# VH-VL binders against q9nrl2r1430to1533: the designs that were tried, part 20

Target 1, 104 residues: q9nrl2r1430to1533
Amino acid sequence: GGVHELSAFEQLVVELVRHDDSWPFLKLVSKIQVPDYYDIIKKPIALNIIREKVNKCEYKLASEFIDDIELMFSNCFEYNPRNTSEAKAGTRLQAFFHIQAQKL

## First folded at step 14 (VH-VL)

Design a25
Fold by OpenDDE, fold request of step 15:
Structure a25 (fold): chain C 104 residues (1-104), chain A 121 residues (1-121), chain B 107 residues (1-107)
Amino acid sequence: as target 1 above (104 residues)
Amino acid sequence: QVQLQESGPGLVKPSQTLSLTCTVSGGSIDYGYSWHWIRQHPGKGLEWIGSIYYSGRTDYNPSLKSLVTISADTSKNQFSLKLSSVTAADTAVYYCARGPYTTDHYYMDVWGQGTTVTVSS
Amino acid sequence: DIQMTQSPSSVSASVGDRVTITCKASQSISSYVAWYQQKPGKAPEPLIYAASYLYSGVPSRFSGSGSGTDFTLTISSLQPEDFATYYCQQANSFPLTFGQGTKLEIK
C-alpha cells in the first residue's frame, strides 16, 4: 500500500543520494554561484527537497515521485550543455533511476 | 499517472493545414519530460514528426521541418501540431507521446490513443 | 539519418514458440534502442528501453539485447496476447527513427 510505496521511495532516494553522480542534485543550485539559473529554470527541485517530501509522506502515487525526479533531471539537461560534468553526471544518474523506477 | 489524448479534425483538404492538439492530464507539460508527435501512415511504420521540451524548444524531423510547427499552451496543458500544405501522403494516425528529458536518448513511454487524419479533396 | 532495418518483416509462429526479431542500425548507436508492441487499432506500447531493460508490467518472457548496430527482441515462449506488430526505435540521434516493423502472426 501507500506505506510500502513510501518506504520504496525513501530507499530509492537514499540510493540516488549515495550514487557517485548525485552531486549536482543534492541541493538546489546556488543563485550566487549560478546567477542566471533561476531565470531559465522555473521549477527548481533537488534530492534534498524530494527526500523531505518523502519524509512528509507527500507522495501518494509512484507517478508523483517519479515526476519530481524527472523534473530534476529535466532541469539539469535544460540548463547544462551535454558536455558539462553536471549533464554527464545527470545522464548516468538518470539511467540508474530509470532502472530502479521500474521496480516501484 | 499521465494520460494523453489527441484531438482535431479528422479530414483535411490537400494544401490546407493539419492542426492537432494533445491534451495532457494527470501531469503538467511544463513539469519536465519531452513531448512528441509521431504518425503512422496506413499499413506503414512509425514516423517521428517532432518534439517540444520544457523550455519550449522544439526538434523536428528534417523531412517535415519546413512544414511542421509544434507549440505548447501551458495554460491548457496542451501541445499542438500544425502541418501545412498537406497531401495524401500525410494521411495517417497521429499520436502524441511523452518521454523522459535526456541528453542522448529519447524514448516514448506514454502514448495517446491516436487520431486518424485523412487528407482528401 | 539513422536507418533501422528490422527483420523479419513478418513471422508466423505458434504459442509456446521462441521468437526473435532483429533490428540493425545503419551506424553504431550504443544501447539506445527501444522496442514497442502495437496491436491492430491501438497505439504502440513500450516494451524495452535502453536495448535490454523492461518497462514495468512487461512480462519477463520479453527480453532485449544488443549494442552498437545489432539488436534483438526475444519472446522466450510466445503467448496468445503477443501476436502483434513490433517496432524498434533508435533513441540516440535526431531524427528519431523506427524500424519498419515486424508483424508476428499466428501460424
Scores: ipSAE 0.914, ipTM 0.953, lowest interface PAE 0.5, mean pLDDT 96
Fold by ESMFold2, fold request of step 15:
Structure a25 (fold): chain C 104 residues (1-104), chain A 121 residues (1-121), chain B 107 residues (1-107)
Amino acid sequence: as target 1 above (104 residues)
Amino acid sequence: QVQLQESGPGLVKPSQTLSLTCTVSGGSIDYGYSWHWIRQHPGKGLEWIGSIYYSGRTDYNPSLKSLVTISADTSKNQFSLKLSSVTAADTAVYYCARGPYTTDHYYMDVWGQGTTVTVSS
Amino acid sequence: DIQMTQSPSSVSASVGDRVTITCKASQSISSYVAWYQQKPGKAPEPLIYAASYLYSGVPSRFSGSGSGTDFTLTISSLQPEDFATYYCQQANSFPLTFGQGTKLEIK
């Protein structure tokens, strides 16, 4: 809610997108290229979708915004083995997010 | 925003099964978090019992593995602990907690209020 | 299992004092340590994660440091509301383990 919170959500999403480790999270995983992904991940989400929800004022509480971002990371960790580039990028970006989220 | 509340019997007889429930409000247990049970023995520190993840997978303290079951009921937004064959050593305050789901480290960022369980006749 | 050993077991100090609490791990855990504050009759509350990062809303007089096996929690200027027991927790590997606690008594 509110204009101040929406500006903070947008600023945080921009910081996440600009981070070097954002590449696994920019858009939804392609079902054609990764056919089993949607058998394992039941609530897919990505940064472009979160940014659209911010732009459309769909988050009423900061907790709803944070929950979507945490879901994004958790999907990555659930699907990808620990030693993959995706999981390692997710770990670093999640740590960055936890620091930045203190502004909310 | 997220609040956790433990519930269950405060007195359990030796050899019975302890059953506790954590009710989550202000958030959903099937959203990407980890959910934990921790207990605190009288005059002692804290002991991690086990965890359940949003996906339904579990991890347990090896010292309790054969005795403990953690489960979730997403329709009630609850997760539960069952500890079988209790003894006086299981007397403790039991907490549920939440943390971010990660690959390599687990911190508890939200705690329940705790419920006291006494194992005695 | 990784043992977390806290010292001292208790400390008595005055308002305004600098207080340092130590936590030692039985093997290297990098920086994967959290600190919690527990007031009598209340649940633990998170203070610090990853050895040195304060949770939002935690007073700036609290700080954490360390890596490897040796970790500290410091209160730079003790306040009356800081009367509590403090616990460290290693988050490096299962089973997650906690220190035995340090009781801070206000003189």
Scores: ipSAE 0.495, ipTM 0.871, lowest interface PAE 2.1, mean pLDDT 91
Fold by OpenDDE, fold request of step 15:
Structure a25 (fold): chain C 104 residues (1-104), chain A 121 residues (1-121), chain B 107 residues (1-107)
Amino acid sequence: as target 1 above (104 residues)
Amino acid sequence: QVQLQESGPGLVKPSQTLSLTCTVSGGSIDYGYSWHWIRQHPGKGLEWIGSIYYSGRTDYNPSLKSLVTISADTSKNQFSLKLSSVTAADTAVYYCARGPYTTDHYYMDVWGQGTTVTVSS
Amino acid sequence: DIQMTQSPSSVSASVGDRVTITCKASQSISSYVAWYQQKPGKAPEPLIYAASYLYSGVPSRFSGSGSGTDFTLTISSLQPEDFATYYCQQANSFPLTFGQGTKLEIK
């Protein structure tokens, strides 16, 4: 097929992934590297999962898409103390997301 | 999109416990975010009471901490407020609200319509 | 606790006027300020977050500015539906605290 423009959700996911502070969120946390993560975080999610859901058109409302992104950040802040690199990156990325989300 | 609705008795006697419930629809309370109780005394400003997070962690206003309990029931998608030993000073419109989960800045981006509670003998 | 001193407590203005409301924090709170609009008998509605960003659906005549301790909400050209009470909120530290409110009334 022909090339088509990305949807608003697709575009935002691309922008989030490309952001310098996306590194904690690109894929699910490794249980090997973080053995206790899944004892604390019960609804894990990451940008690659969200991207897949976007590609499959699983989001019918912008609020559903936003909910998953906010869950992603919530998990980060729930698990990581505020002075960690992950939390700091998450804070900056969330701020970016909040601005972009207002355009949805 | 998410909606919040407060419910509970509109009248409470002094020294009793005020119990309110916030029912959330269009979103899940165990799906991140922060969940808040705020009140407004008649003709006055807004006072933050406390917050609960999807992990069950809570934060309370120190001025009310000893009297306040906030809890969540994920099975009903509700979170609740209990305020013990109420006085006339606790007469107010009570709001539940939602905001993002953050490290150092909490805003309320969605509010319930509020429920009036009058403390009177 | 961080105190938010809001001014003025009330202001009378006419449609088309430029209106500015100020909040001063008792200590530096970076840009962690939100603004809300409340009409009689209604719940507060969010206008601005992070001092200067408008929520979706908020008219562009609303704007916020400031950092540190001094913050402002500005309505560039007042419309009839803008007469209400406005509140600032510091979002930086617990306990979360609000300004005492500014009632914007029709002149």
Scores: ipSAE 0.917, ipTM 0.954, lowest interface PAE 0.5, mean pLDDT 96
Fold by OpenDDE, look of step 14:
Parts: sequence; C-alpha cells; structure tokens
Structure a25 (fold): chain C 104 residues (1-104), chain A 121 residues (1-121), chain B 107 residues (1-107)
Amino acid sequence: as target 1 above (104 residues)
Amino acid sequence: QVQLQESGPGLVKPSQTLSLTCTVSGGSIDYGYSWHWIRQHPGKGLEWIGSIYYSGRTDYNPSLKSLVTISADTSKNQFSLKLSSVTAADTAVYYCARGPYTTDHYYMDVWGQGTTVTVSS
Amino acid sequence: DIQMTQSPSSVSASVGDRVTITCKASQSISSYVAWYQQKPGKAPEPLIYAASYLYSGVPSRFSGSGSGTDFTLTISSLQPEDFATYYCQQANSFPLTFGQGTKLEIK
C-alpha cells in the first residue's frame, strides 16, 4: 500500500484516460445533454472523480478502487444499449481494465 | 474485499418453494456489478439459475424462468432466490456469486461457499 | 443455448505432468470463456477469464488459450493442490452455460 499503491492506482487511471475508448468516461455526463441520465443512474462517477479520489488517498484497498471503476462501467452499460458507441467503447475499455487490474 | 454467504432452509418438501438469501459484505449490491445464483446437483456440473443487476434488472435461465424469482434488498445488502414447486431434481448445492456488469462477457469472480438444499418428503 | 462440451470427463495424472483440458462451444463465442477450479466440498474458484487471462493469485503454470469454438486449459506442471474438477463457462450470451466438468485425479 502507501505510496506504491497510490502510484499503481494513479498509473492505471492515467492509462485508462489515455485509452482511445475513454471518451465516455472522462467526466460526468452532462445533465443538459442527457436530461434523463440522473433519473436512471443514481451513483454517477467518472475517471476525473476517480483520479481525484486517488490523489486524495481515499482508496485504502485495491478493491475500493476497482469497485469505483466497475461502477463507472456498470453505469455505462445500464444507461446505454449494447449497440451504442458508448457501450462498445465501454466494453473495450473494461476489458483493458480487467487485464490491468490483475496487477494491483 | 467482498464476501458472499448463502443462507436458508436446508430441507424443502416437494411442491414447496425454495427460498435462499445471499448476504453480501465488504461491498454494496447497489454499487455496480452483477449478482448470480448457480446450483450444482450432487455429483454433477454447474447450472446457472439467474442474475440480478445493481439496477434491479434480472435475467433467468429459460429452463427455470417460470419457477424462479430473484430479488434484492439493498437495505439489507442481500439478494434472494425463490424457486417454486420444487422436486427432487432441485436438490443441489446453491451458490451465489458476483461478477462484473458487462454487455456480453459475464464471469463469476467471487463466490459464496454454497448451501446445500435437499428436497425430500 | 450455447453448449460447452468439455473433454475429457476425467483424467488421471501424476505430479509434474502436463495436463490439457478442452472445451468446445456449439457456436463461435470469440474469447468469451472462463475457467473455474473446484475442490471437493468447496465452491468453484475462478482461474481464467476471457479465454487466456489469469486471475490474480493463480499460478503461472495455468494457462488458457483458444478462440471461436475451441478452448484449452493447460497445467504445465501439475502440483498436488491442482487435483480438482475444472469447468469451462461461456460468457457470450444468456443463458450462461458451463462445461460438464473434468475431474483431474491422481494416477
């Protein structure tokens, strides 16, 4: 844990953000652009929020960090039909994450 | 880390309803993920029964759909299985499990220890 | 439903042996296959996801391969703790289905 754990989480977030399929996840969904989003998704989260939590050392366990990332993907798949660009991007990014998360 | 624990009557009479509960600790069932029931008849393989997602949506095995109900109680951090009109064929070890929420790629990455249910008169 | 045909149903082997278990899907499922290990009286434990990726903590002697319809679990050098029953699972579509299992026994 400690600095090494923080570095691992930080590095993974950087890799996720830099991924070509990160665009649906970089920041919270705009209520203006998607008026019904927050009626459906009750626990919104995004990579910028997760990054902030990492920087603030809010994750004491790897499982907590993983939970937030999985929540982010879960929200995407809950709101977006599987044939949408968002869901397809999410599917690829999640697969990438699952591989990288095994290193934590 | 998340842990799952099955609970419920170990003996059920034929034609009655089998009721089991999975208690989740170390994580919240309304915090993403998918939640599953799987069973294993004595000496046999694994059979997926159904799944419930953190939103409350469910998927069921068509072979059991008419008899199965899966629900969740977020206040207790539990999700449950009800199987009606049981027969000897429903005697099995029942497992609850967790997996990622995905579009088309469902794995079970955390399992309960399982609970034995015997259907007998 | 997608059928997963696992072979062999049982296999006897010795410590140090190379063991291969095969799973054949009734239709193409890309790499959407998981493998589980189950010891007597215990719950299944995940070994592999997405056909070829090991879960954290799984020894490197385990490996998975395949795509489409043919998948393989390999133990490069069998250890005493590896004697168990192994199951493949297709994760591509509902209903989720498992292979019938392979019991790996001591020769």
Scores: ipSAE 0.888, ipTM 0.948, lowest interface PAE 0.5, mean pLDDT 96
Fold by ESMFold2, fold request of step 15:
Structure a25 (fold): chain C 104 residues (1-104), chain A 121 residues (1-121), chain B 107 residues (1-107)
Amino acid sequence: as target 1 above (104 residues)
Amino acid sequence: QVQLQESGPGLVKPSQTLSLTCTVSGGSIDYGYSWHWIRQHPGKGLEWIGSIYYSGRTDYNPSLKSLVTISADTSKNQFSLKLSSVTAADTAVYYCARGPYTTDHYYMDVWGQGTTVTVSS
Amino acid sequence: DIQMTQSPSSVSASVGDRVTITCKASQSISSYVAWYQQKPGKAPEPLIYAASYLYSGVPSRFSGSGSGTDFTLTISSLQPEDFATYYCQQANSFPLTFGQGTKLEIK
């Protein structure tokens, strides 16, 4: 949307990237390292892709931006068992995101 | 702005199947959220019936597991509840709801308006 | 199943009062509790998640606290529009369960 919304989306993505638990989400999962990932996850997404979409003004509504961020976490929880370091990082980063998203 | 609306018959006869549909607008059920059915008995509290996730996976209240089916129709942006072999005990207001998909803690951040279902002869 | 027990079942209070509603879990649920407000003839509305976090648009007079088995919802200065029934919900494990409700009536 407007200049205020674009700035808010960028600020939130920066906060997510800087968070210590962002490591599973920075870039798409490697098919070489995790060959079955794309058999299970049909709508892959990561922070670098979301940031590119913000830069290209592809989000018309805040809800579209929030939906992509939630999809990113949901993919993590769908693929990774609850006791993995990836799922635990996702849980903490999602909680942080829910607090930050209140600013939108 | 996501909105949920329940639809279906208000009156169902005993032993028949209760069938309800939740229509989602302002968002897609194919995104990474969890989708829930909850009911509220007359003058009583709320009871979780079950959930469906964007992946198609479901979880049901064990007390209803053999009687309940929750399904989704992505092309209509709807998810549905079927409850078989109903009795008067199934008379309630039925709500659909949404929440973030998480590992193990589900909160309902959007609710439908509710639809009253009466089970009687 | 985790049973959620609310107290009191009913509260009569005046505008401006501080009101506290409690919810007790039958076993530890960490901080995995939500609170909902339901006005007569309407669907529940979310107030709080994870024991203490307010949803966007919820008035700041609402607050939540607790961990383990004991949780509270506090309204710091009751307003006439706060007449409603309040429910807690545990989100720790399936089946998801709700408290029986606390009806808040204006005196």
Scores: ipSAE 0.450, ipTM 0.864, lowest interface PAE 2.4, mean pLDDT 91

Design a25
Fold by ESMFold2, fold request of step 15:
Structure a25 (fold): chain C 104 residues (1-104), chain A 121 residues (1-121), chain B 107 residues (1-107)
Amino acid sequence: as target 1 above (104 residues)
Amino acid sequence: QVQLQESGPGLVKPSQTLSLTCTVSGGSIDYGYSWHWIRQHPGKGLEWIGSIYYSGRTDYNPSLKSLVTISADTSKNQFSLKLSSVTAADTAVYYCARGPYTTDHYYMDVWGQGTTVTVSS
Amino acid sequence: DIQMTQSPSSVSASVGDRVTITCKASQSISSYVAWYQQKPGKAPEPLIYAASYLYSGVPSRFSGSGSGTDFTLTISSLQPEDFATYYCQQANSFPLTFGQGTKLEIK
């Protein structure tokens, strides 16, 4: 809740989108480009969807917002092996998120 | 806030199966975290037993791999530990914990209160 | 398996003292170390992740440093609530392993 907390969610999601390592997370993975993704990942999510939820005030608690961001990273790590560009980008962006989220 | 609570019998006889449950509140176990069991032997350090992930995949300490099973019940928001063929060496305080799921670092950011299990005749 | 060796095993200190605890890994683990505080009868509580980053709500008198094999936890001015046992944990690879602990006692 609260107006101050919602502003913090918006600022954090903007920082994530602007980060150089956001590229695997901007929008949902394409089933055409990655045919087996949705067989493995049951709860897909991406930054554009999270940003929309922030804009619609759908997060009541900071923990709900944090959970969606962590799910986004976890999907990346579950689907992509450790040595892939996607997993490495995810590791760096998650570390950035953990530092920035201390304000929540 | 996410909270974790261990439950199960405090006394187990040798050769039986130790069964513990961790109940999660204030968050969902199917939401992209890693979930861990750790134990602490009397007067000794901490030992990682294993982990279960939101996808149902598991990793176990190789020293316990044939004896341990970790499972989850998303409908009850619980994950569980079964340790078969226990001996006195399995006497410990058992903790459940949560951490971010990641490729490079496995930290526990939330811990349960712990439950004491004694293996004795 | 990566062994984590803590030093010292125990420290006797007074309120206001500066305390340093060391953790040494048997092979390089980059910066993937966590530190935990455990008070008697209670669960461990997270202090530090990635060698040097404090969790939210952890007092600034706690700090961590190190990379590779040698890691340090420092308490700059000891408070009464800091008397506890401290554990390091390598977070680099399975099996996850912990140091044997350092007990910080009142003098």
Scores: ipSAE 0.465, ipTM 0.872, lowest interface PAE 2.5, mean pLDDT 91

